# VH-VL binders against Chromophore lyase CpcT/CpeT (cpcT): the designs that were tried, part 7

Target 1, 201 residues: Chromophore lyase CpcT/CpeT (cpcT), of Paulinella chromatophora (Freshwater filose amoeba) (b1x536)
Amino acid sequence: MSASLSQLVHQLSARFNNQQQAFDNPPLYAHIVVNCRPLVHLLPGSLLIEQSYAMDPLKPYRIRVLRAQTRDEKLIIFSYSLSDEQKYWGSVYEPERMLKIEEKDLQAIEGCNYIVRKKNSNFIGEVEPGCRCLVDRKGVTTYIVSKFELTNKGEMRTLDRGHNPVTHEQLWGSLGGVFEFNRTTDFSKEIPYDWIEEWKK

## First folded at step 4 (VH-VL)

Design y27 (from v1 with light chain W98Y; framework fv_sibeprenlimab)
Fold by ESMFold2-Fast, scan of step 4:
Structure y27 (fold): chain C 201 residues (1-201), chain A 120 residues (1-120), chain B 111 residues (1-111)
Amino acid sequence: as target 1 above (201 residues)
Amino acid sequence: QVQLVQSGAEVKKPGASVKVSCKASGYTFTSYDIHWVRQATGQGLEWMGWINPNSGNTNYAQKFQGRVTMTADKSISTVYMELSSLRSEDTAVYFCAREFWSGYEDFDYWGQGTLVTVSS
Amino acid sequence: EIVMTQSPATLSVSPGERATLSCRASQSVDDYGSSYLHWYQQKPGQAPRLLIYGASTRATGIPARFSGSGSRTEFTLTISSLQSEDFAVYYCQQYNNYPLTFGGGTKVEIK
């Protein structure tokens, strides 16, 4: 299990973009950048994730802290919001600001944890069941259906959709289906040796 | 637009081999596993195995182990399924199908099918 | 090998009526809180079409009248108001273990 946890965190620790997909299909896919970078000063498996439009990379439309762990023999990525999100916008590009994030700034997001499976060399994660991962979009509360797949070749696929909590009608989500990302920068070298040693226990 | 286009119908004698092709277009060929599923006339679906077109890694159902070989040719975005030592029971329509989410084995796009008839 | 059993083998329904199809697995197909059970529709002379994945999630382009439910070993596909284009054979498939296995199919035909 520890080897799989280490592999998952290494594969997550990158800057991804969908430039090829967006340029091939401009009306269907926005050009998105996803940065997922180790928070080396926090508990093992802690990552800052920022999702932004490529044209405005310092103003993410979504910022979260993720924590990958093994719990009850399962791979889980716990999701946390930041108490002051705007204070840390773009900090994934500025390690000194990113490393000022403290445990007390994190609030667990009920229902938004990812359950992750390893199949061959790939990791597939999906938000936990229960339709409880709530997000406000354009003043309307929706629950998120979210999936991702990571390959050891630097590829990531994602699907995010928002649904009405009562009717389950899809209210938002990208046209054309899944986003297809490629790794452009590797942050896995920043993973501390002490995290790797702890994961072996 | 995603398409999987298979080779045409084949008629073979018992003991022969058949090689069916499946040409992919409209997506990144090397990013999705391809499965092979067969269906005898009027019968249900039977899974045969999968191939990763990038790595060449395969996984075959034990029933076909030793008789089936799956290969991929990246230069023409085509996967092949070769079945040897054919028997009359191998008469079926053979489908290729794309696995959308790795590890889910959810087949979002299928080829049109190739009828293989094994008769003496 | 996980054996998938579908019932009934043939279901005769009138257009506009509800159809309920059952699929049973010989052992649990749940993993990490999710059911790795998919439903396909196959019309004569055509390849199968993915309807539902993960027991309850509709595939892209699938009408809202199709819904899936169930967990562990007992699963149901429901068509709330059967349309003329829905007369077909329906197959369930498990992913939890190799070899991947399909049910024997339920043929939905006009009464």
Scores: ipSAE 0.006, ipTM 0.531, lowest interface PAE 10.1, mean pLDDT 86

Design y28 (from v1 with light chain N96Y; framework fv_sibeprenlimab)
Fold by ESMFold2-Fast, scan of step 4:
Structure y28 (fold): chain C 201 residues (1-201), chain A 120 residues (1-120), chain B 111 residues (1-111)
Amino acid sequence: as target 1 above (201 residues)
Amino acid sequence: QVQLVQSGAEVKKPGASVKVSCKASGYTFTSYDIHWVRQATGQGLEWMGWINPNSGNTNYAQKFQGRVTMTADKSISTVYMELSSLRSEDTAVYFCAREFWSGYEDFDYWGQGTLVTVSS
Amino acid sequence: EIVMTQSPATLSVSPGERATLSCRASQSVDDYGSSYLHWYQQKPGQAPRLLIYGASTRATGIPARFSGSGSRTEFTLTISSLQSEDFAVYYCQQYYNWPLTFGGGTKVEIK
């Protein structure tokens, strides 16, 4: 297993949607758009991620800043919330507005970091253990079980489930399958060549 | 009602090829990776490789590189494992197994196994 | 390649007794607090069945008498109060790195 930080960040830097999956199974899969765009003015590996319904792409149901880094020869994606999320809603479509995000706007979300492994040409990430990635949903606190797989062919699979912190029963999320996304726009070209340096001894 | 159903037993001559099938049902076929594991009579389990049925990407154990090919047919939710240049030591039960999204990549469902016998 | 060593090779126990099975990895199979180690049960003529994943989490439908523990390189599967249906071969498996590897198995047989 050789990990590559640069390759991971380039493969994440895209707009993904599950249009084909949603059209094939409308009652089972909502049509989701995931925008993950590099924040090149911030520390290397920083990405703005917006997840939205395709019918309402400028009002994400989730907005975060991700920061991919190598720690102890492992790939980790750190998760951050924005102090004023609504101020930056839809900014992945407007680079000038997106680039106004500052380090001081970021708050680390303990327990929500992804641990990433490279599996052949794919990257597989999962939220860190401990059931500590807490998300409030309509006044109910749940912990997230989250996993993604990125392929060299512009595909992404995700599994997101919310569980009761006390009973561990699943309260929301995928019951039958995973969400299957395809890259529709490549944001990796916005990454400066010198932004990420990765060398394996 | 998740099931993996494999093709029937095969008897082959040394130097021949065998193609074992694994038909999936009860879940979204393209969402879960399938692994192949074999077991010689009275021996332990040996991992051969995996296939992503959505992308077609594969990864094979070094021992089988150049002799094994894994493919997926989305129209019939079936994964295939073809092993060429068969030798007597390839006599084994071959299992397909589904990798689950538990966060630990465990094999939650297995096919019933296919006995492949290689004899002159 | 990570070598998985199981001991003992054979364990003879009576129904109602406790069985303790060991699995040792040649290097750590932990990644930031998670152990990529799984246990499977196999009965003659059958496919393996997942018992424990992530070293300590019981798979769906697995009785509470099965428990797993350990971290890094040393792992244990414990079967409390063995039932007649528990006589089988047990395999540990690592999914930390390719190639995926299994232990040689521990056969739990009736005394």
Scores: ipSAE 0.006, ipTM 0.538, lowest interface PAE 10.0, mean pLDDT 86

Design y29 (from v1 with light chain H38A; framework fv_sibeprenlimab)
Fold by ESMFold2-Fast, scan of step 4:
Structure y29 (fold): chain C 201 residues (1-201), chain A 120 residues (1-120), chain B 111 residues (1-111)
Amino acid sequence: as target 1 above (201 residues)
Amino acid sequence: QVQLVQSGAEVKKPGASVKVSCKASGYTFTSYDIHWVRQATGQGLEWMGWINPNSGNTNYAQKFQGRVTMTADKSISTVYMELSSLRSEDTAVYFCAREFWSGYEDFDYWGQGTLVTVSS
Amino acid sequence: EIVMTQSPATLSVSPGERATLSCRASQSVDDYGSSYLAWYQQKPGQAPRLLIYGASTRATGIPARFSGSGSRTEFTLTISSLQSEDFAVYYCQQYNNWPLTFGGGTKVEIK
């Protein structure tokens, strides 16, 4: 399980983009960049994730801290918001600013954790059940349905949709469905040796 | 606009083979596994198997193992399902369907169906 | 394989009335806190259309009158105010285990 946790964090630690998908089908897919980078000064498995339009990479439309852990023999990625998100916008490109993120800045987002299954050499994750991962968009509260797949070939596929908490009607999300990302920059080399050692305990 | 467009109706004799095509458009062909589901007239849905169009890997329901072959042609974004040794009980509408995600087989888009009639 | 049983086989309701459709699995279709169950609508002469996945999440473009609930082995699809366009057969499907299996269907007739 520790080997699987290490593998998951290594596969997550990258800059991904969907350039090829966006080029092939611009009406259905925006060009998105996803940066997921180790917060080496925090607890093992801590990652800063920023999702941005490629044309405006320093202003993410979503910023979170993730923490990958093993809980009850399951792989779980815990989700945290930052108390001052805008203060850290674009910090995934600036390690000195990332190092200023502290544990006290993190607020657990109950209901937004990912349950991760290892299927062959791939990792398949989805937000925990219960329709409790709440996001406000344009003054409307929605719950997120979020799924991802990571491959050992540097591919990531994602799906994010927002639904009405009462009616369960889909209110936002890609018409085309899934986004297809490829790893463009490897951040896994930044994973501290002490994290690897901790995961072997 | 995601679309799966299937080939036209086929009439075959018992013992023959049929090859149904499913052409995908409006999304990246290699990112979604395609499943085949059939439905006899007035009956329910029966899963036949799936193909990963990127790798060519397949998995078939035990009932069809040895008679079904699924293939993919990336150059034309088309999946094929070939069923051999046809019997009268193989008369059905055959659908291709796109899985939502690898490991999540809730089918978000379906082809229009291909009627295969097996008669002597 | 997991056997899916739907009831009733046929349901006759008037427009504007509530329709409740049941689906039972022979064994749990839950894993890691999620229910791997989908509902489809099939109108005469058409391919099935995904309505609900994950037991309770509506698919893109599906009207708010459709809702799903349940867990483990017992699931329900509810249509809160039946419209004439809702005349169809409805199928549940589990996707927790291979082979994938479908229920026998519930035919909804509008009186």
Scores: ipSAE 0.006, ipTM 0.474, lowest interface PAE 9.8, mean pLDDT 86

Design y30 (from v1 with light chain S35N; framework fv_sibeprenlimab)
Fold by ESMFold2-Fast, scan of step 4:
Parts: sequence; C-alpha cells; structure tokens
Structure y30 (fold): chain C 201 residues (1-201), chain A 120 residues (1-120), chain B 111 residues (1-111)
Amino acid sequence: as target 1 above (201 residues)
Amino acid sequence: QVQLVQSGAEVKKPGASVKVSCKASGYTFTSYDIHWVRQATGQGLEWMGWINPNSGNTNYAQKFQGRVTMTADKSISTVYMELSSLRSEDTAVYFCAREFWSGYEDFDYWGQGTLVTVSS
Amino acid sequence: EIVMTQSPATLSVSPGERATLSCRASQSVDDYGSNYLHWYQQKPGQAPRLLIYGASTRATGIPARFSGSGSRTEFTLTISSLQSEDFAVYYCQQYNNWPLTFGGGTKVEIK
C-alpha cells in the first residue's frame, strides 16, 4: 500500500498543461496550467494545487490543498480550502510564500474527497459518492462530478462536470470532453525522504 | 456525429506486414483512447492493445508484443495498427474502438472493421 | 489474465420470449464497488455495438427490454421480449485487468 501511496504523490507532484490540446482546438479547450506541488512542511502527502489560465498563471481560478493518505486500505485524497485563498495565489511558483501555509489555514471540504484506484499502470481518482461536493457557479448551486487519471508517462486526464442537486441534470462542464495534460515540470524530487519513511510504517 | 472509418481489406502473404488505419471524426481526436480488437473467422473478440492519441503512449497484449505497433497522426485524426510477421492465424477482421471515460471505460463507438487475409 | 466464460454457446428462442445469457469471470471484475463488465451485440458483417456498461447501465439508445445484472464474477444479460432484430451474437467483456478479455459469445438464434 505505502508503495502505491508514494507512487501516487510522485505522479501528482508536477506542473501540467494542455498546450497541444488547446492549440489543436481552441474553441473547445482553454489553455490551462495545473500546478501540484509538495507542502513539505505539513503532514505527508500534502500538496498545493493551483489551476489557472495560461494567460494569467499567477491568478488561479481554483486553489486548494490536497492530502493523499491511506484510510481503511483505500487511497484517498482529502480536499481542503484555504481560509485566505487570495493571500496564497501564485505561491506555487514561490516556495518561500507557499511554505507559510499552516494547518490552521486548512478547512476540510466535506464530500469533495477523491477515492483513488490503482488500475494497471495508472491511478484513477473520482470524487466520493453522495453528490455532496457542492459548488456555487454564477449563483447556481451544483454538485461536482470530477475524475482524473494519472500515468507513469507524465500524463494527466481530467473531467469536471456540475449537476443540478435536485434533478441531476448536467448544468456545466467539459464541452469538448476530457482535458489532456502533459507534465512540463517535475516537482516529485521535492518530496521529503521523511514522507517516504513515514508511509512505510 | 462520431465516426471511426477504417481502411479497406488487405491480402498479405505469410511473413509480410499490414498497416490498418482508423480515421476519427465528430469529436476531439486527442481526448479519447483508441483500442484495437480482432476477430478471426468463426471466433470471438480478442483485445490487442490501446493508444493514447495525444501522447502516443501504447499498451499491447503480451501475445502481440514485438509484432504490433500502434501510432497516431494528429494532423489527420488517424490511428494506425501495424502487425508484422503475419501468419495464417492472423486472418481476421480488425476493429478500432473508442474508449469513453464513463467511469467504466466502455467502447462506445467502433470502426466498421478491416478484413486482413493472410494466405500463400 | 481473467478468463470470461459465456453460456450457453447457442440459445434458440422464439420471438416474444425471454432470453437469459450468462457470463462468468475467473476472477472478480469489481474494483471499489464498480463492476468493469460490459455487454456488446454483434450482427453478421457488423462491428460490435455497446449494450450495457458497468454490469447494469444501458448505453444510450438501447431499448428497455435489455437489462444487465450481477456482480464480481457472475453476470447476466436479459432480453425480456425478443424481437427479430435481437437475433445476434452477444459478448461480455471485462476492463478490470490487463489484458482486456472477452467471453466466447452467445449466439441467440431463432427457434
């Protein structure tokens, strides 16, 4: 199990972009940058994730803290919001600022955790069941269906959709289908040896 | 309208290679993996492997490892499956199929099939 | 490799009758409560057509007379009232483990 957790965190720890997909079909796919970087001073598996438009990489449209752990023999990525998100915008590019994030700044987002499966050589994660991951988009409350797939070749695929909590009708989400990302920077070398040792216990 | 259109029938001699094409239309080519499945005369379906058309990464069934090569050409939204060192038992209809990320990785669209006949 | 076994090899049924097709996996095709088992219909000279995915979910456009059930290693495809267009070969397939494998098929033919 510890080997799978380590592999998952290693594969997540990168800067990804969909430049080629966006170039090939710009009406369907925005050019997105996803940075997922170890918060080495926090509990093992803690990552800062920023999602931004490539045109404005220092002002993410989403920022969260993730924590990958094993619970009840399952791989789970816990989702946390930051109490002051704007204070940490772009900090994934600035380690000194990123490392000022403290446990007290994190608020668990109930219903938005990912359950992760290792399927052959890939990791597939999906938001937990129950339709409880609620997001307000333009004044309309939706629940999120979110999935990702990671490969050991530096690829990541994502699917995000929002559904009406009452009717379950899809209200927003991927118009062109799955977003296809490729790793451009590897942050996995920043993973502390101490995390790997802790995961072996 | 999603379509996968395959190249026409091929007749090959033992020891030759064959390259079958599968042209995608009606969706974003790089967003969905393509699998290759064959069916020998009077037999069932046999999975050969898959390709990610965005990255070019592949995974082949062990039985075909070393004989099969799958490639993708983004400029014309086409995937290829090349099988070398052909034997008479490779006579089959070869299908390409799109994997949909429904949460179950099902094959929602298939090409019409390409008959490859290997005879001396 | 997971071996998929379908039974019977051939099923003779009259139009309007119920058909029940079985598929057994040599190992569980369940992963975290999801069964990676799919059913396809194939008519002579045609490509397979997706009928059921995830053991029990009908694909888009598939008539309600087709239903799937089962879990882990034992699965069933049921056609409640066979119509003339339903005479075909049916294949089950697993996507839980590499390599992907198909059953040998069940041919549903007119009695």
Scores: ipSAE 0.019, ipTM 0.617, lowest interface PAE 7.5, mean pLDDT 87

Design y34 (from v1 with heavy chain D33E; framework fv_sibeprenlimab)
Fold by ESMFold2-Fast, scan of step 4:
Structure y34 (fold): chain C 201 residues (1-201), chain A 120 residues (1-120), chain B 111 residues (1-111)
Amino acid sequence: as target 1 above (201 residues)
Amino acid sequence: QVQLVQSGAEVKKPGASVKVSCKASGYTFTSYEIHWVRQATGQGLEWMGWINPNSGNTNYAQKFQGRVTMTADKSISTVYMELSSLRSEDTAVYFCAREFWSGYEDFDYWGQGTLVTVSS
Amino acid sequence: EIVMTQSPATLSVSPGERATLSCRASQSVDDYGSSYLHWYQQKPGQAPRLLIYGASTRATGIPARFSGSGSRTEFTLTISSLQSEDFAVYYCQQYNNWPLTFGGGTKVEIK
């Protein structure tokens, strides 16, 4: 299982963008940049993720800490919020500021963890069942349906939708289908050797 | 609305290659993977492989590895399946099918099928 | 590879009767609480049509008389009150592991 966990974290550790998709279909797809970078000073598998519009990359519309682990022989990515999100906006581009994030800044987001399945060399993740991953958007509370697929060729596909907690109707998300990302920068070389050793235990 | 339209029937000699097309319409072509499935006369369905139309990445069943090539042309929303070194056993109807990302990876739309006959 | 076995190969039923079709996988097609098993209907000269996905969810536009159940390795497709348009071949398919595999099919024919 440690080999699969290591592969997952390596494939996540990158900067991705959907430039080609957005330019081909601007009415259906915003131009998004996703940065997912190892927090080498925290527990193994810890990553800072920032999702931003390409026109405003230092002001993410979503910032979280992820922690990839094995639980009951399954791959899980635990989701954490930061107690002061704006303090760390854009820090994924500034290692000195990013590395000031401490364990005490992390707040677990129950219901927003990803359950990850390995399909050959690809990883497919879905937010856990229960409709409990709540996000406030434009003054409305929604629950998230979120999926991703990672390939060993630097590709990532995502689907994010927000649903009304009472009626379950879709209130926001991609109307054209899944977002298609390509890796532009590799952060996997920052993964510490001590994480790899820990995963072997 | 969503439609997959395949090229017409082909007759080939043993040893030749065939290239079947599947033109997509009614959805964002690059957002859904396309699978190829074949069916010999009176027989069941056999999965051949899939392609991601955005990246061009493919995965083929071992039986066809080295003989099959799947490609996508984004400018005309068309996926191709080329099968080389044809044998009589390759006589079949070839279908393209769209994978819907429902969480279960089901095939929600299929092309009409293309009959490929391999005979001397 | 996961081998999918369907039984019976042929099922003869009269209109209005219940048809029950079985699909068995050589190993579990379940993962993370979900069954990656789908059912398709194929009429002569036509492409397959999705009926049920995830073992039990009816696809859009599929009549309520079609239902699916099962988990792990044993799955059932039931057609409650069979209509004339339901005489066809039915295939189960797994998408838990590559390569994807289909059952051999069950032909539902008029008695």
Scores: ipSAE 0.006, ipTM 0.525, lowest interface PAE 10.5, mean pLDDT 87

Design z05 (from z04 with light chain S33Y N34D; framework fv_sotevtamab)
Fold by ESMFold2-Fast, scan of step 4:
Structure z05 (fold): chain C 201 residues (1-201), chain A 120 residues (1-120), chain B 112 residues (1-112)
Amino acid sequence: as target 1 above (201 residues)
Amino acid sequence: QVQLVQSGAEVKKPGATVKISCKVSGYTFTSYDMHWVQQAPGKGLEWMGWINPNSGNTNYDPKFQGRVTITADTSTDTAYMELSSLRSEDTAVYYCAREFWSGYEDFDYWGQGTLVTVSS
Amino acid sequence: DIVMTQSPDSLAVSLGERATINCKSSQSVLYSYDNKNYLAWYQQKPGQPPKLLIYWASTRESGVPDRFSGSGSGTDFTLTISSLQAEDVAVYYCQQYNNWPTFGQGTKLEQL
């Protein structure tokens, strides 16, 4: 299981880009950059994730802290919000700003944890059931449906949709289907050796 | 409306190679993995392999490894399955099938099937 | 490799009567973490491709009549047609997707 946790965190630790997909189908797919980078000074498995439009990479439309852990022989990615999100916008590109994030800045987001399984060399994550992962977008509250798949070839697929909590109608997210990302920068070498040693215990 | 349309029936001699196409429409080709399934006459379904059309990555059942090649052409939204060194036991209907979501190999849409007859 | 075995190989049922098809896997297809059984059921009529009826052992695909139901967990699964209609005459296959896909040998359902 510790080997699977290490593999998951290594595969998540990257900058991903859907440039090819966006170029081939610009009306259906925005050009998005996803940066997921180790927060080496925090507890093992901690990652800063920023999702942004490629044309505006320093102003993410979503910023979160993720923490991948093994609990009861299960892989879980815990989701946290930052007390002051705007203060850390674009910090994934500037390690000195990113490393100022402290444990006390993290607020657990109930209902937004990912349940991860390893299947046929892929990691497949899905936000926990219950329609409780609430996201406020421009003053409108939605619940999120989120899935991802990671491969050992540097690929990531995602499906992100926001739904009306009462009517369950999709209010935002992909209408064209799954987003297809490829790793463009590898952050896995930034994973501290002490995290790997801790995961072996 | 989602459609998977396969190429027509083929008659081949032992030792030949066959290449079957599966052209998709009604969805984004690169967003779903494509699988190939063999059904010999009077027998059940046997999975052959799959392709991720975005990356080109493939996996094959060991029974077909070395003889089967699955490819995808994103410019024409077409997946291909090529089977070489044909034997009489390869006589079968071959289906392409779309995986709804990668890692969930419940197949929601299937091609109409392509009959390949291998005879001498 | 997970081996799927169906029983019976064939059965005949009168219109309006219950049809029951069983499927057994050589290994559990229940993933304990998400508590889902990675098992699907397909219907295949002569000259047609298979049609997905049920996934995750008990969830009906959109458009599938409610007379079709799936049950079971782990290694033992059942497809039930509560009241057979003429259009239900077909071969039925179970399939696991907890690992690389494998299918049962099929059950031929005929009208008595």
Scores: ipSAE 0.006, ipTM 0.522, lowest interface PAE 10.3, mean pLDDT 86

Design z07 (from z06 with light chain G28D S30Y; framework fv_dargistotug)
Fold by ESMFold2-Fast, scan of step 4:
Structure z07 (fold): chain C 201 residues (1-201), chain A 120 residues (1-120), chain B 106 residues (1-106)
Amino acid sequence: as target 1 above (201 residues)
Amino acid sequence: QVQLVQSGSELKKPGASVKVSCKASGYTFTSYDMNWVRQAPGQGLEWMGWINTNTGNPTYAQGFTGRFVFSLDTSVSTAYLQISSLKAEDTAVYYCAREFWSGYEDFDYWGQGTLVTVSS
Amino acid sequence: DIQLTQSPSFLSASVGDRVTITCRASQDIYSYLAWYQQKPGKAPKLLIYAASTLQSGVPSRFSGSGSGTEFTLTISSLQPEDFATYYCQQYNNWPTFGGGTKVEIK
């Protein structure tokens, strides 16, 4: 089902921010920038994602490589860490550095893949079940509960929470609710035609 | 304390219109989408659709297009359901229910319901 | 749309009994299923979401299981306040509800 995969990757390929939400509710919502940009030299569906505070966009608090694929008739976004994350900080703004990321730099993160479903024109993704997506945040190990919704109108909603692996108590994340993002820059035109053709097979 | 408080019962004649309100309190109104669910007397639950509380964009289930309008007033944290050209088959309890947008679209809080009776 | 079939539509039970209600989906809904309790004249209350996750504040005697097309709500030891109608609801696509199961005292 290549059409849905292509649509998902096009909707993901953007710079998003929650400026309106943050400025309307400053005590509840930080001003966040999410950059998700095609890694055109890697396998189809490969994207570099950086999540940063808007005031410090070149030092992401989270950097990953994502790879959107269809597996067993399901849409899945596979998550990869970079062996040297700091080397690639801010590279989403610099194609020369971003294109130096190689397959050998990627390490699959078991438990952190997103299972994605399509509801009408929207995509809803959730990190896979099992409480296995472990993240170290400021010296504390948590598992993440992460959800997103993408619309064909340039909107993205996210929920990201960290839980204690033993007690399941929420230790960090969205206390005021979901983050509401809007697309500000479109990277979907960078998606290679070769990826689209491959997805039709 | 999270609450969804709906307007009182309505008795209408066929062809009239009705506007049901659902006032939210105890949470950030725009962080949760609002759904409408109908229950005819002695029958089960039927989902009517939802409205995005941040954008105001409604989505209607099949069968609820045309005569049904979802709207909101974020300044007073209130969602509305308007039904025009009322018919006898519209007689039902109408519930608002909040949805924390997500794959776990759970309706964790519901309004108390508004009975709309359509009879001549 | 996705159809949900609940069985039984009605059951009679005594306080202390183990009660089991099933919900079958017309197509694979993975674990995107919720269970609600509705008492006469009242709004529904969420009991379980994601097929098996208990909502905060819901007594531990309630549990959910299943995935794909077959799901079960279990009440391990029925209490007087549990006499109600129970509904399953899928959210893998646009929400649809099962027909309900009315649990009455024997």
Scores: ipSAE 0.013, ipTM 0.579, lowest interface PAE 7.4, mean pLDDT 87

Design z22 (from v1 with heavy chain D106W Y109P; framework fv_sibeprenlimab)
Fold by ESMFold2-Fast, scan of step 4:
Structure z22 (fold): chain C 201 residues (1-201), chain A 120 residues (1-120), chain B 111 residues (1-111)
Amino acid sequence: as target 1 above (201 residues)
Amino acid sequence: QVQLVQSGAEVKKPGASVKVSCKASGYTFTSYDIHWVRQATGQGLEWMGWINPNSGNTNYAQKFQGRVTMTADKSISTVYMELSSLRSEDTAVYFCAREFWSGYEWFDPWGQGTLVTVSS
Amino acid sequence: EIVMTQSPATLSVSPGERATLSCRASQSVDDYGSSYLHWYQQKPGQAPRLLIYGASTRATGIPARFSGSGSRTEFTLTISSLQSEDFAVYYCQQYNNWPLTFGGGTKVEIK
């Protein structure tokens, strides 16, 4: 399992861009940048993720801390919010600011963890069952359906949708379809050797 | 009520093409991939490929590469499978199936099947 | 490609008897502790129906007499007390590797 955990974190540790998809389909797909970078000073598997419009990369529309771990022989990515999100906006581009994030800044988001499985050389993750990943959007509380697939060729597919907790009707999200990303920068070399050794235990 | 409904039986001459449709209802069409599986008379199940109905991305089994094309029309929640250069050995029932996931991926529901007969 | 082999090709069983069906994979279909092997039932003129997923979990609505077991490359489907509606062809499928592959099927017929 430690080899699969290491592979997952290496494949996640990148800057992803859907430029080709956006340019081919501008009415349907916004040009998005996803940065997922190791928080080398925190527990193994800790990553800062920022999702932003390419035209405004320093103001992410979503910022989270992720922590990939093995639990009960399953790969799980735990999701955390930051107590002061705006303070860390764009920090994924500035290691000195990013490394000021402390454990006490993290708040676990119940219901928003990803259960990940390996299929061939790809990883497929899906938010945990129970419709408990709650997010307020446009004044309405929704639960999130979220899926991703990572390939060993530096590709990533994502699907995020928000649903009405009572009726289950889709209210927001990837209405134009799945987003198709390609890695443009590799952050996997920043993964500490100490993390790799810990995962071998 | 989640279901997949396929087009009716087809009879084709060798060398022709056939296009089978699979209409989805009762769920969000773009959220789940659709697979195609065929079954020759008295034979087992043979996987042909899959399509992501949202992106249009496909993956075909090597045996059918160059002869099969899968497409999706979001406006009518319908997936198509077109098989060209038909031969007698392509006579089979063709099924579409939704890839559902909950920790595992499996096929549920399946379409009712479309019999394609290739005869000269 | 992973080759799935089912045995026997045909199994003749009397109603009320136990039926045991085998499925073998040419390589492991397990991934980090989970078996990506499913069982489907197909009756004449019908589409296949999911019975068991993940080697051992019964799908919704499937009677308790159906059970699955196994891991890695060796899998078994058991019908503990065969009913008249259980006479059908049963297929195993691996979902761990592309391309997806099915076994050749086991036909369970009345003795």
Scores: ipSAE 0.005, ipTM 0.475, lowest interface PAE 13.6, mean pLDDT 86

